# VHH binders against F-box protein At1g11810: the designs that were tried, part 14

Target 1, 377 residues: F-box protein At1g11810, of Arabidopsis thaliana (Mouse-ear cress) (q9sa94)
Amino acid sequence: MTTTMSTLPVVLVDEILARVPITSLRSLRSTCKKWEASSKTNLVGGKATARKSSHVGFILIGDKICSMKLDLNGGDDFVDTSVNQVSAFDGFAISQLFHCDGLLFCISNNHYSNYTLMVCNMYLGETRLIQNRSLFESYQNFCSYAFGYDSSKNRNHKILRNNSVSGGYEIYSLKSDSWKDLNVDLEKSIHLWRLGSVSLKGNAYFRVIKVIEEGVWEYNLLCFDFTRESFGKLLSLPFESLGDEGEGIMVISCVRDDHLAVLYQRDTLGIWISTEIEPNKVSWREFLQVDLATLDGFPDVFIAGRFIVDEEKQVVVVFGQETELDLNHGNAFIFGRDGYFTSFTVGDAPPEDFTSYVPSLVSLQIDKTGKRKARDD
Key: E = the ipSAE of ESMFold2; O = the ipSAE of OpenDDE; V2 = 0.75 times the mean of E and O plus 0.25 times the DockQ between their complexes.

## First folded at step 1 (VHH)

Design e8 (framework vhh_8emy_2; at its last look DockQ between E and O 0.28; V2 from the best seeds 0.00; counts 0 for: pae O 6.5 > 2)
Fold by OpenDDE, look of step 2:
Structure e8 (fold): chain B 377 residues (1-377), chain A 125 residues (1-125)
Amino acid sequence: as target 1 above (377 residues)
Amino acid sequence: QVQLQESGGGLVQPGSSLRLSCAASGFTFSSYAMHWVRQAPGKGPEWVSSISGSGGSTNYATSVKGRFSISRDNPSKTLYLQMNSLRPEDSAVYYCARTYEITYSGDTYTYFDYRGQGTQVTVSS
C-alpha cells in the first residue's frame, strides 16, 4: 500500500503539524482532508502549540510582520531562533500588531496618508479590511488601539480605538462589521499609551500615564473590558513609577493566556507576574529582579521594548527598543535568576511586538445574509 | 496658566477666505506643537492641521490639504490658520490645541493637553 499523505497515521500527522511553522499551517490544510481535520482538532485543543519549551508567535520587525520561534532549550546554544517574514502582508507597511485569540489586528501606514486596518486569520488565510469611519481618517496618528473579544458564545472580536483629539472612543465589531461610538469617561489626566496594549482573556490592558503636573507623570495599568465595553479601575502596579524620580520604562506582556507581566526598567530590571487579574483588580508576584549594573556585557544604552517570560526556564527574554543609537538593535537579552545573563541576535531590528500565537477557526467572512428582496408580487 | 484663545471666525460665503488666529499664553510657545481641530454640529472633532514648535513641519487633513495653511509666529505666541476656498462642509467651531509629548528612548507619546474655547466658522451661501 503506497503511503500517501492521506494514509499517514494520525500520530505522525500530529507530529508533523506540531513541527510545522505557523505560517505553513495553511498550506498543510490544503494537503488533504484528513490533514485539515487533524489540523483543526489539534489547533482547537491547543496541542500544536504545546511545545513546552518553545515560544511561537508573530513579531513586528520594522514594518514587517514575521513569525518567530524561540526555543530556549537549544543544545550548545541556550537559544535557537527562527524568524521568517510573513508574505501575507507584502505590500503593507505595518505600524502596529495586535493579537487576540488567534487573530491578528494590524495597522498599516501606507505612505499615502491612509491607515489601513486589517484583521487576519493566519490559519484560515483570511483577511478583513476594516473600513474607517470618515471622521477618524484624519486622526489615525493620534489613536490608541486595543483588540479583544466579548464573552459571547462565539467570542465576538472587537477593536477599540481612542481619538486623542476628541477623547472619544469607538468600537468595531467583527460580527456586525460596524463601528459604534462608545460613551466612556476617562479622567482627563489619564492618557492611553498609543503602543503596548495587550490582550488577555478577551480584555485589553493598557499602559497609561497619569499626569500629575506638567512634566510629572506616573505609569498605571488600565483594563478595557470588551464584554462590558467599559474601562476598569486603574490597577495598582507593584512598583513606584513616578516620572520625576527618574525615567523608568514600563512594558507589559502576556504570560501565555493567563497572566499579565510587567517589566519596569530603571537602574534595575524588575519583572512581576499577575497572580490574579481582573478589570478592577490585580495582584502581583515578583518574578525577577536584576541589577543591570552588575551584568558584564550589558550595554550602556538599552531600553526594553518587549519581553517574554518563560516560567519553566525561569528566565526573561528582553528585546530592546529602537534607539537613535544603531547599537544593539537586533540584540535580545536573557535574564535569569542568580545572575544568569546571555544575549542573542534576533535580526537587524528589534521586534516591536511579540504575540504568542494560537490558531483560530474564526472566519472573517461577512455573512452576506442576502436580504431576499421581497418580490413585490 | 496655559491659555489659548481663538479668533477670526465668522460667516462667509463659499469660495471665500478666512484667517483664524490663536493667541497663546502661559507656556513656552515655541516648545510645543500646535494644532487646529474643528467640530461641526452633530459630528465629532476633526483634526485639521498641525505645526511643529519651530514651524518647520506642517501637516494637514486630506479634506483641507491645498486649501488651508497653518503657520505660527513664535515671538508673538500666535498660531494662524489661513483658510482658502472655503466650503459649506468647513463650517464648524475651530479650536487651537497644544500637544504634549512624552518621550523616552524608543517610545514617544503625544497627546492633546490644552485647547481654546473655539471660534465659529460658518460657510453659507
Scores: ipSAE 0.044, ipTM 0.528, lowest interface PAE 3.2, mean pLDDT 83
Fold by ESMFold2-Fast, scan of step 1:
Structure e8 (fold): chain B 377 residues (1-377), chain A 125 residues (1-125)
Amino acid sequence: as target 1 above (377 residues)
Amino acid sequence: QVQLQESGGGLVQPGSSLRLSCAASGFTFSSYAMHWVRQAPGKGPEWVSSISGSGGSTNYATSVKGRFSISRDNPSKTLYLQMNSLRPEDSAVYYCARTYEITYSGDTYTYFDYRGQGTQVTVSS
């Protein structure tokens, strides 16, 4: 281990400060709260009646973490996109990016087993390197991860890991800085989809594959409750999800920090937003339904990978892959009502993940008594 | 339905050889890639070796490459692991495992869906 890992969030904070014309930590908090507030339908104080549709956060493009600002204002086909690689992560091949409570959980992996797990607080400039207990030299990518926290007063942030090779589950606690084995009762026919977990209200939501019979599977949703340290019941989807190899594409996303959205692509592209989401219960409403065959200029091969819902503009921004050749270009599509469709380019590769930037006062350092230090606002 | 049963483990001295077997039932054996996975006391599970359904492709963890050999007999639905030049660090419970593969838009995702009860290998003086 080098000092670069402990300074990663400091450099990231400096990059954010360079982009925002502020002179104090208080001002950064205010700015980040404004960014967070822009993702919510209700503005506290009701001062602004019409907010610009602007999304600020972090994205994973190829194996690089980038900061992104996406501005959907300006009329027909106008999209203002600013993407900047976060230099603090130079030299790391990032395979997965998770967000929970203003913290980033990053996985850096290469097939030589120099697997690195880290949690970063960009606002405080802190990083915690987490020891990975996996002993697999060649196949550490058989692991699925989730990031969340329990309902305790100080929020104990936790990482769930499923190792499909062992069938076992492990949970890491930021508070104790330790892993423990977890006994989980999950049906053998249910497999956690790699890269499918989303943190929401401290819990993690997985898209899962349920194997019905040889060669036949369907999508389902499953919640892991970090307080109970157990899975909930399979959650119903608002569409028929029975799939054969390569047919249906399901993606999940967080909306307004408190709702789950699901995208399902086949001949049509449908988006639904939860009206109620709990570990053992979900209800859905349709947001958008697009018949892809009716769109002039839409590629004949498109695989949705990540999406952003903008409720004010009544559009969805979908990032994905078109063809093997298009893996070298980051094309994104905007779908709206009444056949509205446009495209724009983002980076050198399709974005695989996006998370809204939210500042966190959660300390990643363990005090000298073995307890995490609390930071006051 | 799906069952995997390992056998052939035991207590041996360093430098010895053992051949592990796994009897499979309840599925079309030749249609699935098969693996050996081991877990030593106090350690996490370690993937050891894999073989394609046809037997035409094999892979090995760097720690066992050149010493271990995986093979299969599809007519008898049996998976084998020939272990040569055994070392104390090879001491572990060895599990036979099956993978289910899902192809998603050109990418293949591999899931370990079944494993056996394991067979204990102890390499000690």
Scores: ipSAE 0.228, ipTM 0.633, lowest interface PAE 4.3, mean pLDDT 75
Fold by ESMFold2, look of step 2:
Structure e8 (fold): chain B 377 residues (1-377), chain A 125 residues (1-125)
Amino acid sequence: as target 1 above (377 residues)
Amino acid sequence: QVQLQESGGGLVQPGSSLRLSCAASGFTFSSYAMHWVRQAPGKGPEWVSSISGSGGSTNYATSVKGRFSISRDNPSKTLYLQMNSLRPEDSAVYYCARTYEITYSGDTYTYFDYRGQGTQVTVSS
């Protein structure tokens, strides 16, 4: 395999870790602790004060990948946002973004049917192109993806792909740098959403639809176990979707890489957080319920997208779009208890795919022998 | 019941032409986008071409563009694929499919529904 590194995006981590230059592996640990200390507690004079919460990660704004820092304060100005486009990706139109174990899996659309698949380590400034098995022509809506890792000592990172044209599944291994066909035992009435998967503890969770009859379906949740390379059983949801005639909106996200969260939007916006989640078992607790019809000044039409749960502040940040505007407008909304809501702008296009980020030391280099380097730490 | 039946395949020499047909019944044909997909022996399915419900928009895989032409006749509920300048690598079973589109979070999911046994195209080498 030959890869030309001069043509690949090179991502510098300085845009994420602006406070301390990274010169050694020891510096990485101290930088991560500094972020957590500044975001979790804020004690002054030995007395507790209102705490500040910070979220850092990457977000898609109008097909561009941007770094984002979101600070949730305790005062009148509840939200402080910093968004910067990652210039190393300027030559790419990014359509999907996945995070797992400090690595980003990015899908870049080309004209018509071609896709570029890449895995990026933003901390090391490394990018690796994923070689496809064969030339094929696919529209963006034909494939669903997931990114995860197995339980081996050095975690082999893998990409699952489902092609709705074939109904077939393929799995890519970073360790072997190769794809293989995967035969799965999944009922034909179950379909993976293109924008539905998140990675949690190495496994991928999909929001799926189950087709009951033509034009009638319901949402379900499904785990793909990257160690077994198989799907689990359908997982229970804390809400009913069948009677909504396709009007309900389901979104999933992670909470600090510990839990899964699910959002369901109809006339109300409901958010639940998992109390237990495994490939074949889930339990839920309610986090927030918002009656959208009671919110004065809230847009007439709103479609929820990816969201962030902040348990400290007891709020949810929802990236979505107002469908009644004739201009692209990148608004995000914050909902809290007792009818609290506010909005802020993150860009000039709808924000779509926020993912939290932690630094990774996993090397993506292929040395002269073509072998993946072993992870040192 | 929804039915899709492919026909028109055969054994031909390289450079020949064939016209495939797909007869549809049991649904409102003009309301659905239609597609041709092919599967060669020992290979996975490969998308070939798509046409909108009205017939106003068509798309082709790079491997067949300029050689194949998709069309539909909504009154007769029939989908066609005109295949010109056939090559040995075009040898496959050809299937037609309809799709549904479901929109979510500013994106769509396309479900391909296959109902027939396909029609065999063999281009001798």
Scores: ipSAE 0.150, ipTM 0.604, lowest interface PAE 3.9, mean pLDDT 74
ESMFold2 (binder alone), look of step 2: mean pLDDT 80; pTM 0.776
ESMFold2, look of step 4: ipSAE 0.118; ipTM 0.586
ESMFold2 (binder alone), look of step 4: mean pLDDT 81; pTM 0.783
OpenDDE, look of step 4: ipSAE 0.020; ipTM 0.422

Design e9 (framework vhh_8emy_2)
Fold by ESMFold2-Fast, scan of step 1:
Formats: structure tokens, C-alpha cells, sequence
Structure e9 (fold): chain B 377 residues (1-377), chain A 124 residues (1-124)
């Protein structure tokens, strides 16, 4: 029997968490109380027609996972943020964070140059530690990861891992709690970005470099289809990157759980949102263009790392660092239309990762029926 | 056709020095960041050091910083790793690596092209 998976709206989650104490979500519940207080203050300030946009997610600052709420007040330049360390990850040094279908996939550095993989349902308070196949195959610094699920009625959640040592791929299934080798044919001229795939509608999207000839390359996107367990065709980007040679910064993000956004930074900052996104096709629309040289008070050096699109407020929130040498600045920038620009501080260090979050009812418990077959001899 | 060939490894005592070389061919050497990566028996690969195409920027793993020096000679298309004050934990096969994509200021390597490696053994 197929059980329908469900994700809950943030507003309903706030109400549920206020009434039902979930100890594993202590930090998130604390953040929700601050959000409620912030919202009440805005309403008490009069029957102003100003609407708040709220973004809830997890942010990686240094090696710690923190819950984050960002309240954007349209047109009044007021930003309210709250960041709280998530206690469920105390004792773990987290290096990467992925979100798919209300589940968090986390990579932790282990002692002795090893690493731990874990999948968490923060709403249910469930965690599954993923057993590594081999110390020799599980190399944190040389593996690219992706998180998704197949199109089966009960959604089998899967983790893709590129093994840079062997050049091959491996795939983990939550349903079977097992790894298998994957024979994937990817052209040698296509190179996946090591960090940060984005999960979207069960599939994962990678930033890639396509080498045209020696010293000449361009940025593209590539989809991994978890149902077919194969890569799709190269997907075109809405900007010119041929001959860039690493001078531009490209970042991708998920919008509304069903669209992809791309940020491209050089002298200008461009944001595009997909109008259609499938494993073998994409179409784009421009969302925002910012001439960074016209912004008073903008840092001389800024490297975009992650971003959030707010279509209702017509702004983008960009997290990054002012220089590779400045590890003590946690500034975030908000860009809007007609030269709108403001900044706020997030922690004592630049965020290394951010993922939006909607709670899920997907269970991580291992089905004990597997032990019945051992008795059928 | 990209080719990388490492040399200079050997058996040395703790506290000794070694200089590794990597001869590169088949690409415009001066246009790419180059990297040293090592792999010890029973461990995964560990990034050691990186150098920009011009040689103007260098990065080091915390485990080797202050002891190792990366350099390059673009006219001869050769990458070097000078290893000083060697310790038993430095014992590994050392690989020269080239990557087509890098995060700016990266202190790690997703190695695309590497040679056969050169064995370094530090023991008494």
C-alpha cells in the first residue's frame, strides 16, 4: 500500500510546533517563537498594508547547522533575522547540507580523514546514519553528492556519489539501505562542480563545465534523473560564459520547490528563474540585473555563495564573502529593482551553505520485514 | 591529450626532505591551477597544496603548512613540491592533479587529471 508523502506549510508548522513540543526541534521551535513575536510587532504597529515575506531554512556557518528565519518588510528597508544552532547536530562538524522532499542530507567530517553521511527528518526527529561501503571509496574531499528520489508511488529517496578516485558513480537507496555501483556514461569533456547540486522535483541539478577545446570552456547545467539513474542532456544557461576561465561566479538555487534559479556574477549580478525545467530541457526568464559598480557601499571584492529569491518583494538575498581571506564577515546583501540595495549581518563568518526547508512526514525507520526472509530457508 | 608524470619519491627517515616533480604535457600549463594530492594506505585521498597558473597564489593543507612549498616552472611545464621536516604520517603516494573547475580560493581538489603517482615512505 502506497502512503502519500506530505510537506507542511511553514505557517501550519509554526502553529503545530507551538502546541506539540518536539525535543529534537528545540532550536527551530525557539526560532518560530521569535518569528511569531516579530509578526505580532508588525501588526501592533498599525493596520499598515506592508506585507512580510518570511523565509525559513537551515544555514551552515563554519561547521555548524543553524536554523534561520528571514523576515523581509517590503519597501521599508527593515530586515529581521534569527539564527539558532540546531542541537541535534551537536558533536558533528558538518561540511555539506542538501534538502529534498522535507529531508536533510548532511555530510560530517569524521576523525581520521573519514566522513559520516546522515539523512534527517527534523520534523519527526528521525535520523538515519548511512553506512559507508569502504574507507577507500568514501572520500569527502573528492566526492560530489546529490540527493533525490525516484518516481515510484512511495518515492524511494536516493543519494548519488561521484567517486573521483575510480571515476565511477555509486547510488544509495533509503528503501533498501544499500549502495550499488552505477555505470554512467558522461563525456570526458564535461566536468561536474564538486560542491552543491540542487534537488528539484526528485532530480538533482549540477553546475558543469563543458570543455570545447584546450583552455576554452563554458558553464552549463546537467540533470541527474533518479528514476532512470542517468544524466540528461546539457542544459543551456541564459548568459554568455564561453571564455570566462573562472572569472565569473555561478550559483544555483531552488525556487518554490519546482523552479531553478541561476545567479551569474562578474561586473554585474544577474538572476534568472526557469519557466520550464525538465531533465532534458530548460527555459529561462530574467528576474534581476544589478550593476555592482553603481552600488554605494558595496564591497570591492564579493563572491556570491548562496541566494534566496523573493518574487513577491522583487528582491534577491545573496550570501557570500567579501574576500577569500576575510573569514570573519557574515554579511548578506539584498538587491532589488531601481538600485535598491541593503545589507545585514548573519553570524560571525560567511555562510557556507543555505537550504530552504518545509517539514515532511516521510519516515526514516528501516522496515523490519527484511528479517522475515532470513527465516525462509 | 593531457599527461602528468610524477617523480622524486623515495624512502627517507623522519626529519628529512624530498622534492617532488610533475612533468605536464598536452595542455596550456601556465593557464591552469595545479595541485598536489596524496593517498596513504587505508585512507582516502587528501589535498596537499595548490598553485595558480601564474604562481602568484598558493594554498596549503593545515597538516603541511610551514613544512611544504609548492612551486612551478611554466617554461619547462613542471610542478614542484618541496617537502621539509617529513613525518611518518606524510607517507603516501603523491599525485599531481589538474582540475577544469575550481571554487575561487579553494583549499581542496576534485582531481580531473592525475598521473600514476610517486611513492613517499617516511620510516626509520
Amino acid sequence: as target 1 above (377 residues)
Amino acid sequence: QVQLQESGGGLVQPGSSLRLSCAASGFTFSSYWMHWVRQAPGKGPEWVSSISGSGGSTNYATSVKGRFSISRDNPSKTLYLQMNSLRPEDSAVYYCAKVHYEYSGSTYVDFDYRGQGTQVTVSS
Scores: ipSAE 0.011, ipTM 0.300, lowest interface PAE 9.2, mean pLDDT 71

Design g1 (framework vhh_7qbe_3)
Fold by ESMFold2-Fast, scan of step 1:
Structure g1 (fold): chain B 377 residues (1-377), chain A 120 residues (1-120)
Amino acid sequence: as target 1 above (377 residues)
Amino acid sequence: QLQLVESGGGLVQAGGSLRLSCTASGFTFSMGWFRQGPGKEREFVASISGSGGSTYYADSVKGRFTISRDNAKNTLYLQMNSLKSEDTAVYYCAADRYYGSWKPSEYDYWGKGTRVTVSS
């Protein structure tokens, strides 16, 4: 499928409104078909409330973006999942998804080797295509991205981009619809994780590796402040990773839109949630610890990816990859208290990415002076 | 800027062995070997974690190839045994400064490749 640039936003808006009503996501007719045999203890399920918990987001399965709704039931220990392909992106291979302030930012590799950056408000049906810079066209797969906004009136939404080959930083402003080069000075011992930055309260949080000496490093977090357009100080993590040498897996996720969660997998799977999170300060509390060796039916090889924390039901939903997995299905795992463990199928291939989504009324329309229309009083 | 230099390729008879090396100009996190045969897309061969504690192999090479690394020398190795004509390819070393996987699109740095030809 080929389309001129001037017609793309109209096509995308119409498709999104027709195919993905975010406020009322209902079932795929094929809900979760596979359920791994759970422990016969039923200790967690017996204590669950009757209240239903629901999580909404976008999941990347293969190169296709899908909307997803997870319904976690208490008493019956039942999981219902609804996954619907967003056909507006049928002509594009989507590689990354980000969510900030009700806006979805996605990166696409066109089958003509051209890349497309777009910001969408799925609820309002608005889309903005981001102008390309020729310097990064051939380096798309070496770029890292982050999405956030500054503290200015009406929140100026911004995209940070770093090319790992050139080492350069640049920032895009939705308000001015322009890129500018950013002079960022990071210590040579600090290396940003290219993929998987998380937006939180307008700032972006990165996983980083601090090299202590040859072959020895430590995992940390680093915040990019979109108001100051600078990185904060290294933020400490609630687990010891010094001397890890790349054997542990660290993933971050947003909780309740105002807190950060970190998952660290080695022989155990640990989840911590921030009690305070600011650009230069963090404190943590433990949420869950799971000894993976004690779980019957757990795969021999599992690499944790994106995750969802449900504090009310005291579980975590983890999307990940199994190296020995049949490529014709993808599984997600649910971990809880007292050895509770189960799984369900989310699609016909392992999921590559997931981002949570909450709709908003943030307008992407700009008048001719570059001022974005404010919401009504 | 990180540079990767492969060596050890050449001509070998079916059933023979070769050892490939890849020397990095500095620190690397995860590393891998990929290959591209005549008329084929670049495919995964093997990967190794930063410490060398975790390794992954493509099914076609499992049990025949061994990936290893020497972090003191910034060098990655691929020991290839029981070579088949299907193993004929240009072999590429790949590295990630941050966090790698066995997916080609997720590696930041690539070498220029070393040619392996397996005769019958």
Scores: ipSAE 0.034, ipTM 0.488, lowest interface PAE 6.7, mean pLDDT 73

